# VHH binders against Arabinogalactan endo-beta-1,4-galactanase (ganB): the designs that were tried, part 21

Target 1, 359 residues: Arabinogalactan endo-beta-1,4-galactanase (ganB), of Cellvibrio japonicus (p48841)
Amino acid sequence: NTGVADNTPFYVGADLSYVNEMESCGATYRDQGKKVDPFQLFADKGADLVRVRLWHNATWTKYSDLKDVSKTLKRAKNAGMKTLLDFHYSDTWTDPEKQFIPKAWAHITDTKELAKALYDYTTDTLASLDQQQLLPNLVQVGNETNIEILQAEDTLVHGIPNWQRNATLLNSGVNAVRDYSKKTGKPIQVVLHIAQPENALWWFKQAKENGVIDYDVIGLSYYPQWSEYSLPQLPDAIAELQNTYHKPVMIVETAYPWTLHNFDQAGNVLGEKAVQPEFPASPRGQLTYLLTLTQLVKSAGGMGVIYWEPAWVSTRCRTLWGKGSHWENASFFDATRKNNALPAFLFFKADYQASAQAE
Key: E = the ipSAE of ESMFold2; O = the ipSAE of OpenDDE; V2 = 0.75 times the mean of E and O plus 0.25 times the DockQ between their complexes.

## First folded at step 9 (VHH; framework vhh_gocatamig_d2)

Design r02 (from q06 with Y103W; at its last look DockQ between E and O 0.58; V2 from the best seeds 0.00; counts 0 for: pae E 7.5 > 2, unsure alone 64.7 < 65, grease 24.5 > 24.2)
Fold by ESMFold2, look of step 9:
Structure r02 (fold): chain B 359 residues (1-359), chain A 121 residues (1-121)
Amino acid sequence: as target 1 above (359 residues)
Amino acid sequence: EVQLVESGGGLVQPGGSLTLSCAASGFTVDRNYLAWYRQAPGKKRELVASIYSGGKTYYMDSVKGRFTISRDNAKNSVYLQMNSLRAEDTAVYYCARETYSRWGYDTFDSWGQGTLVTVSS
């Protein structure tokens, strides 16, 4: 279709934030019984985008810092994949339940000073990566920013009590990316990321009303267990967002269990409640979920689908919260077969049909 | 920090009605997934009704058409209207806030202390 830009790909990607840590913990990854480099495996199977999280200064781990992120970006680029850098703007996970200000910024009470710290951090991070030829193709300004960002832990509110503050801080991150891109002539797409489509419908309306408009992509987490939108209903939310804001929607997180069995002591996040009637918790069910979701996203005119942590396998290492993986039953690797690749990898190369362009 | 306080339970004859209330603090009911659960003696806790941030509701089969979940955002409260009560509805009813979190920290649900509903002669 002549109305379709030839250089606007539909992304099929993976968040590979844990791979370096898992390998240092002794994890190996196999395909057809043979040990493989996981970044090369994802690329060979057809993945074209690697997402990676960045924490500001998480002293409880040596991973997801700039050094670890640089390694991940390098491995992704060496395998020929594009990259998405996911700023959490925190010293730990950010999600709808928590958006904690980094300790290094905890003394800053003035919004303009905090916005400058965020701006400078974003700029310095991009410059450091650029010097290594690792500048990402996309940047998330925040992760699952459903609630007001950069909150003090002891006064956290599950909401956005001060949208003027929230908008100032979000725009500071966006401006840092835009300014860097203009200065260097190197394009970077800006993503704003909200968990679950129903929350995005409300959040982006508020964002527009408060002057947060200069971004390129609406990023969604979609986990059917926690969404008001079933899979068949998801295209309606995607269409509404795209028609209202004229920004493409990308699913930047999803997952589905290939088994309900737990292979270590860490409790798995996706249990019985995650299972949808039409997709059993089996290797085929995981694949069929991904094929169905991705087709629906493409038919709705969406920009892509990124699977969350398909390589977070069970190891003997301890994280902050315990030994093992909370996600091995949602990975793309079969714990019963020495982490041999599961059928879910087929979703990267499946032939997805776009919606009709003209009649 | 998060607090849920149920009220409105009591003794009711079969066919009667009760309204349960759940007052929330430490979060806003309009931005959260809220549910009523119940637990009869010797039985597992079961989901009765739920309401999402967008207002979508769900009911277990045995209560459809008899129970209605609702919320009042201004009062930060959730309600369960129970009509045509039956003996099998006898249970402790709990209001719950379900959380979204990844395993990096422990996953937990926030619960109230419960309110007893007894349906009998």
Scores: ipSAE 0.014, ipTM 0.454, lowest interface PAE 7.5, mean pLDDT 88
Fold by OpenDDE, look of step 9:
Structure r02 (fold): chain B 359 residues (1-359), chain A 121 residues (1-121)
Amino acid sequence: as target 1 above (359 residues)
Amino acid sequence: EVQLVESGGGLVQPGGSLTLSCAASGFTVDRNYLAWYRQAPGKKRELVASIYSGGKTYYMDSVKGRFTISRDNAKNSVYLQMNSLRAEDTAVYYCARETYSRWGYDTFDSWGQGTLVTVSS
């Protein structure tokens, strides 16, 4: 008994934040050799949740702003999938080691004032989406917020968050979602997201101790390469979190390479070190990883698994770091076959079993 | 700024003991993956021992039972206690922080300058 409600949904989804950009950059996606709409493809293959990244005011890209996010959400909804909106609260990528404050807020030094700005931004964003009938089902308040959020780049701290500040800021985002949901009568689940299970254990403990408690879902990034938990050990962490906080755990980011080959000038993030002995870097290995992971999460009573950017294929477009994709070798599309769908898609409709409740 | 500074290296006789220290700044050791590496002359750098944020440790086979990696959160430092030192343990020892990275690289690492350990009669 994980202490989680018996009727907790189980999502199998994908982060499709890059799709609009990829298509604009000339990318096409195929299934059985035929060109397809990627959103429809994922839906047809059994995906039921789309995660979407939102930056505050990125000037280095035309994508992942509110306009682009609206398009993505609309495509997901039209395909019949639920949606999770991921607030980065940054003008650029956030990760466990980077949480840069938006430029628009950089002048705000007072924590209360900054919290208000975050609250207003969150509210306004949700309101805008709601006006378009695109209100998400889940809202992730922050992205991989292992360290203190909304930090100045030049004074970034890689240690334990100042929880007086951090709790105020996180709670302002949570409260914005709660208040909007209450005001409109439209339910929204709040997700907090930490990278790697071992970090979630200490982070959520501290969060609780500092008054960050009004969330619905524990979101985890899980990449075996960077975790002390091997894949078979992951359920232990999930169980501990669920038993401790009585909240469902969802893997909101994971991935596995189907190849170690690099198809473009951008270096691959997942290389040889990402390969586990049990799962070769092959189409079959990628699928087996996903099936195994998802089953383990289901067995542990988790809320779901989201694959990170399975449609980030190689194009002529550039990232901040180079031309092409850093993730094409971990996508669900075979670059050697004009981005034909890989076996990985089978993980969406696999028959995952819940663990029998010990009578 | 993330910094690692090793100390404690020196000359020791076979069978002797030595404790290496790594002082960290810009991050907290108990929330990060820390590791000791060593590089002997003409050899590749190799992982000696590591400690995960959760406290789990790893040791290379040749040092198991002889070396112990630990951390002191109050001092924000990582240590490598080396006992029963052998000639083959002679190397420059490096302290490293490995972090989750999504962009263009598997990981990004921070390294100290290294400290020389010489085991000789």
Scores: ipSAE 0.277, ipTM 0.693, lowest interface PAE 1.9, mean pLDDT 93
ESMFold2 (binder alone), look of step 9: mean pLDDT 78; pTM 0.783

Design r03 (from n01 with T28I V29F S31R; at its last look DockQ between E and O 0.77; V2 from the best seeds 0.00; counts 0 for: pae E 10.3 > 2, unsure alone 64.4 < 65, grease 25.3 > 24.2)
Fold by OpenDDE, look of step 9:
Structure r03 (fold): chain B 359 residues (1-359), chain A 121 residues (1-121)
Amino acid sequence: as target 1 above (359 residues)
Amino acid sequence: EVQLVESGGGLVQPGGSLTLSCAASGFIFSRNYLAWYRQAPGKKRELVAGIYSGGKTVYMDSVKGRFTISRDNAKNSVYLQMNSLRAEDTAVYYCARETYSRYGYDTFDSWGQGTLVTVSS
């Protein structure tokens, strides 16, 4: 018994933030050789949750802004899927090593003032989406916030967050979601997101100690390559977190390569080092990884698994780091077959079993 | 600024032992994965051993049972005890911090200058 509420939903979803851009870049997706709408495809294959990335004001891209996010959310909703909105609170990618403050807020040095800006931004964003009937079901306040959020790039600290500041800022985001939900009567679950289970253990402890407690879901990125926990060990971390904080754990990011081949000029992030002994870098290996992972999460009482950017296929478009995709070899689409759907899609509708709760 | 400084390399006879040290600074040492790599002449750099923040270790197959990676968080140092050294262990050994990066590159922070280990009769 993990102490998590009974009847916790179990989501099997995908982050589809890149889809609009990919299509704009000429990408097509296929199932059984036929062109398909990727959102509909995921829904048809059993995905029930779409995660969507939101940047504050990225000037280096025209995507993942509120306009693009609205499109993505609409596509997800139209396909009948629930949605999770991921606030990066940055003008660029956030990760455990980068939490850069938006340029628009860079001049704000007072923590309270900055917290207000974050609150207002979050509220305004939700309000805008709500006006479009696109209010998300879950809101992730920050992305992989292992380190202190909203930091200046030139003074970025990779150590323990200043929790006096960090808690104020995180709570402002949480409060914005709570207040909006309360005001409108529309339920929204709050997710906090940490990369890798080992980091979640210390981070959520410190968060709790510093008054960051009003969230609903512990979100984890899990990539075996970058985790102390092997796949069979992951349930231990999940159980620890759930038993400690009495909140469900959801894997909000994971992925596995179906090949080690590089189909474009952009280097693959998941290479040979990503390959686990039990799961070859093959279409079948990718599926088996996902089935195994998802079953383990389910058995541990988790709230779900979201695959990160399974539709980030190779195109002529560029990232900050190169031309093409850094993730095509970990997508759900076979680049050798005109992006035909891979077996990985089967993980959405697999029969996952919950473990019997000890009475 | 992240810094990694290796030491302890030298000339040793086959069957001998060496202990390499790496002094780290510029990041929270106790929360990071550290690793030893080596590069022999004409060969690619390869992982020798890694140690996670929690103490879990990994080794390349050829050094299992002979090499031991350890860390001292109080000293911000990682070590590689090398026993039963062989000629094929001759290489420049590098200390590295492996970071989480999924957005387009796999990066290692601040490769040191390395320390040369020569195993020869």
Scores: ipSAE 0.047, ipTM 0.574, lowest interface PAE 3.0, mean pLDDT 93
Fold by ESMFold2, look of step 9:
Structure r03 (fold): chain B 359 residues (1-359), chain A 121 residues (1-121)
Amino acid sequence: as target 1 above (359 residues)
Amino acid sequence: EVQLVESGGGLVQPGGSLTLSCAASGFIFSRNYLAWYRQAPGKKRELVAGIYSGGKTVYMDSVKGRFTISRDNAKNSVYLQMNSLRAEDTAVYYCARETYSRYGYDTFDSWGQGTLVTVSS
């Protein structure tokens, strides 16, 4: 029972977690010079999956809470797209450098009690969404969980010193999704998400050794700048993961700059170091990167590609790190033309061919 | 709690050699990308060389063939062997743990205090 089959759906999607906030900040999105609803635009261009992040009670923002996530899910559903809910299990961003326990759970030191809190939160969230007919098709149990999850900030370790604790907590989230799906008869696929292929090769081996096995999809962030795997080498990592664990691999995050210019006061994350020789930082280069990546993933038997935050455009709003967007040069919208759609949208409808060996 | 401590800088003649060392603590060294950066007077800080957890290396063009980055995971140390030094290599050299971040610049980056390399005749 491998996780790879030639009749597995292949997703081409987008993480649209910032759209509601950007619109509240005055952003408009255009195609061929006309203002458009971005969810409908992505769907019309061929996107079939919307990813959205959820923070536990983040008091520093009014977004990415359950209310905002529900709005995003409704907009995605109304446009005809499937959805992936990305639990961070934190009051802020989780990534390879931090996995902070929510303040509401900071008093819980016993792993079993913490696992129960995580289980109940996951179940209650799914139940609330289900009541609104917004139950996601896929759920990530954690975001970029490269290091041990639910760590206290003052004792943070950049690693997994207690795999038994980590496994108990991860399995609690997985079980919450499985139990909800079984109770209701509504299928939900479970994703575990690791940044960069080389880290996933190590992490999933450790996860299996510690009893984290009951998931459906291996989710990867892939950004060429930060990976040991070049784009041509990426299929090797995908194949190894799929052959070893019999689970399909999906790229749940990627991005590429369409320019190196900065259009606001917020420094852009993807600068000169992000540029690959074969893909210039231009509208055509961004598209060619996506076409090439997606074809390689499809040929390797992967499950899909999700672009991260293609709608995070420059506005007057401030983040934790300053006014503006750190990502406008990686969005699908041209800041020099009032956020008119860029050629990158063509990646959703391109005709990607599976490998003859996989068929 | 993350600490990066550079050493090995000094005064050297053109054509000479130096080895820089960086001792690291407070994180799982073997799973991290490590890099050497430098900042010359009047210039922005620039990447010199980097080494991934699996040992893959990258170099800026002007140092290729002259500088070698290496790591010793058992000693939690990263090294920069600098040969055929030139006047333009004069700079403060920084050891850094560069992190993946899409939420802002310099989030989760860790730097040492730097070690001065002066190349003069």
Scores: ipSAE 0.005, ipTM 0.357, lowest interface PAE 10.3, mean pLDDT 88
ESMFold2 (binder alone), look of step 9: mean pLDDT 78; pTM 0.775

Design r04 (from n01 with S31R Y33W; at its last look DockQ between E and O 0.76; V2 from the best seeds 0.00; counts 0 for: pae O 6.0 > 2, unsure alone 64.9 < 65)
Fold by ESMFold2, look of step 10:
Structure r04 (fold): chain B 359 residues (1-359), chain A 121 residues (1-121)
Amino acid sequence: as target 1 above (359 residues)
Amino acid sequence: EVQLVESGGGLVQPGGSLTLSCAASGFTVSRNWLAWYRQAPGKKRELVAGIYSGGKTVYMDSVKGRFTISRDNAKNSVYLQMNSLRAEDTAVYYCARETYSRYGYDTFDSWGQGTLVTVSS
């Protein structure tokens, strides 16, 4: 297999990592005025893949641990959707700014011992989920691993100073997933995830040169605000990655604001700078962005598009960064109408090959 | 820890030139998004020029063709070459490292202390 995308399923999905927490905080979700279960709503609207983050042992929250992730995976499976489990390999968010080693592993300085801890944790997590009939269809080995993974907080480097170490650790996670898939006879696709196309072009070259090759999917975050690649230019990066590495590309994170209004005390991450000339910050603009992006990804032979946290709505509860949501203006739910579904839901069922009809 | 130190500001007559420097530590300027901002008295801070992680540059309209952003990976530094200076370019100039974090507001762009550029007739 050359990794050609002609027989690869095309996913339209959502990261629903916050739903259980938001509901515990009193959030309700509506479609056409009626309260709905958000997992069933996404499935009914045509979503086919749910992404969920997992933290190792985040003591500051009750969520994104294995219990919460198991509930999310169960809800997704019961609604008929496939699942992608996103290992952060940290006690908090991982992204290009931080890749902090979990406290439980902070004493481990030997790379082989750390690789074993990572392997065993990955294996034990998959085994626990499998016992519940919740084995994911895809697994990310890390989240936005633009910088070296599992760094000590006090000596963090915004780069990859030791690629041999980084490759050993990444391959340990990949091997854990591969070994588990072989043991059970259940296919699991392995995703490596880099934020923004320009960074992926560099990172995957470095990864190949350092022996990180045994993965199935190139996962990208794409947020136009933070990328050199405008939306029309994105297909060029996708084509280059796919032609060079013979792996399909999937957009595993994207978002777009439906308004610039802030509905709570938490400032929103996607503000005026996020707005692109052709897509106003409006319900129609959010939908049109998604329709355009998804058509471009599919035309380039990509594997799918996952929207990040479309259900992270405003509540009275606190997160790590304060009370409320930093994302309610990017959700698929209208804060001015009791979280009634926005037009963005139409992107899941749009016909991306026959006709491009905007509604 | 991330540190940015600007230098090269001063007094210059209209039509003159200055080169601003920004020495970085705690990260490599290669593969990072870096920018120069400026703030004139009574005005909001505004983007002047940026260089993305992949090397693409961007400029505000009023400086395009007059200013050039560059970086030197060996010296771990970012520069702003300012030519054909005008009175309107008078401001404190800041070097910044842009962040990509989007999970909350807890991550900030990192800023230097600034260097004053005065263009006086």
Scores: ipSAE 0.332, ipTM 0.720, lowest interface PAE 3.9, mean pLDDT 90
Fold by OpenDDE, look of step 9:
Structure r04 (fold): chain B 359 residues (1-359), chain A 121 residues (1-121)
Amino acid sequence: as target 1 above (359 residues)
Amino acid sequence: EVQLVESGGGLVQPGGSLTLSCAASGFTVSRNWLAWYRQAPGKKRELVAGIYSGGKTVYMDSVKGRFTISRDNAKNSVYLQMNSLRAEDTAVYYCARETYSRYGYDTFDSWGQGTLVTVSS
């Protein structure tokens, strides 16, 4: 018994935040050589959860704002999938080493005032989506919040968060979701997200010690390249977290390269170092990785696995760092075959077994 | 600002010992993967030892049993104890933090300036 609630669902999903942009940039997706709607494709292939990132006010892009997110959520819903909304609480990408405060809030130095701003923003966002019947099933409060959230760029602190501040801010987001859910009677599960299992171990401990306890799901990014936990060891971390906090663990981000080739001018994030001995950088290797990972998560009593941006294919469009995709070699689409679906899609409908020990 | 400053290098005889120190600032070493690298003249830089945030350590095969990587959290520092030094251990040793960003970056390292270790009779 992992201490996780009975009848916990097991999601197999995808972050599809880039799809609208990719299509606008001329991207097409294919299955068996035929053009398809990517959202429908994922749904047809067995995906049951779509994760969507939201930036506060990114002026460098017209995507991943509330308007774009609404479109994505609508597409997911129309395809019959559940949704997870990922609040970055930033005007740009957040990651374990970058948590920049939105410009709109940069002038706010008082923690309580900032917490209110975050609360209001979260509430207003949910309300807006709800008006469109697009309320997500899960809300991720922050993204890879390994370090203190809402920091000034010029004074960014790496390492141990100021938990007096950080707990207030995180809890304000959590409370916003809770309050809205309560007010409307519509259930929403709260996810907190930490990158890599080893970091989750200390972070959630400190979070608990500082009063961050009212969440439903532990979300993890897991990339073997950047973790001290090998794939076979991942269940140990999951079990520890679940046994300690009595909350389900979900892998909310993972990926594996199906090739080491670069099909555009943008460098690949997942290169040779990402390749594990057991899983070659091939379509088959990618699938095997996903099957293995997902089975391990399921066996450990986890709540699911979400692949990060499997539809981020190469286009003429630019990121902050270059032209094209930094992830096309880890997508689910074969760039050599006009973005035809790769075997990786098979991981959505695979028969994963729960462990008797997890019950 | 992330900074790493190595110290402790020098000349030592074969069979001797040295302790290298790496003082970190701008981040917490206990929450990061830290490593020692070395580069000998005409050779590629290679990983010598690393320590994960969780405390797990890794070593290159040639230094196993001779070198030990450790941390002092209070000093926010990483150390490399080198025993039974050999001539082939001669190199510039670098302290590094290795982290990642999935947004346009593979892996990125923060490097110190390095400290020279010379093993010679």
Scores: ipSAE 0.038, ipTM 0.548, lowest interface PAE 2.9, mean pLDDT 93
ESMFold2, look of step 9: ipSAE 0.285; ipTM 0.690
ESMFold2 (binder alone), look of step 9: mean pLDDT 79; pTM 0.791
ESMFold2 (binder alone), look of step 10: mean pLDDT 79; pTM 0.786
OpenDDE, look of step 10: ipSAE 0.020; ipTM 0.402

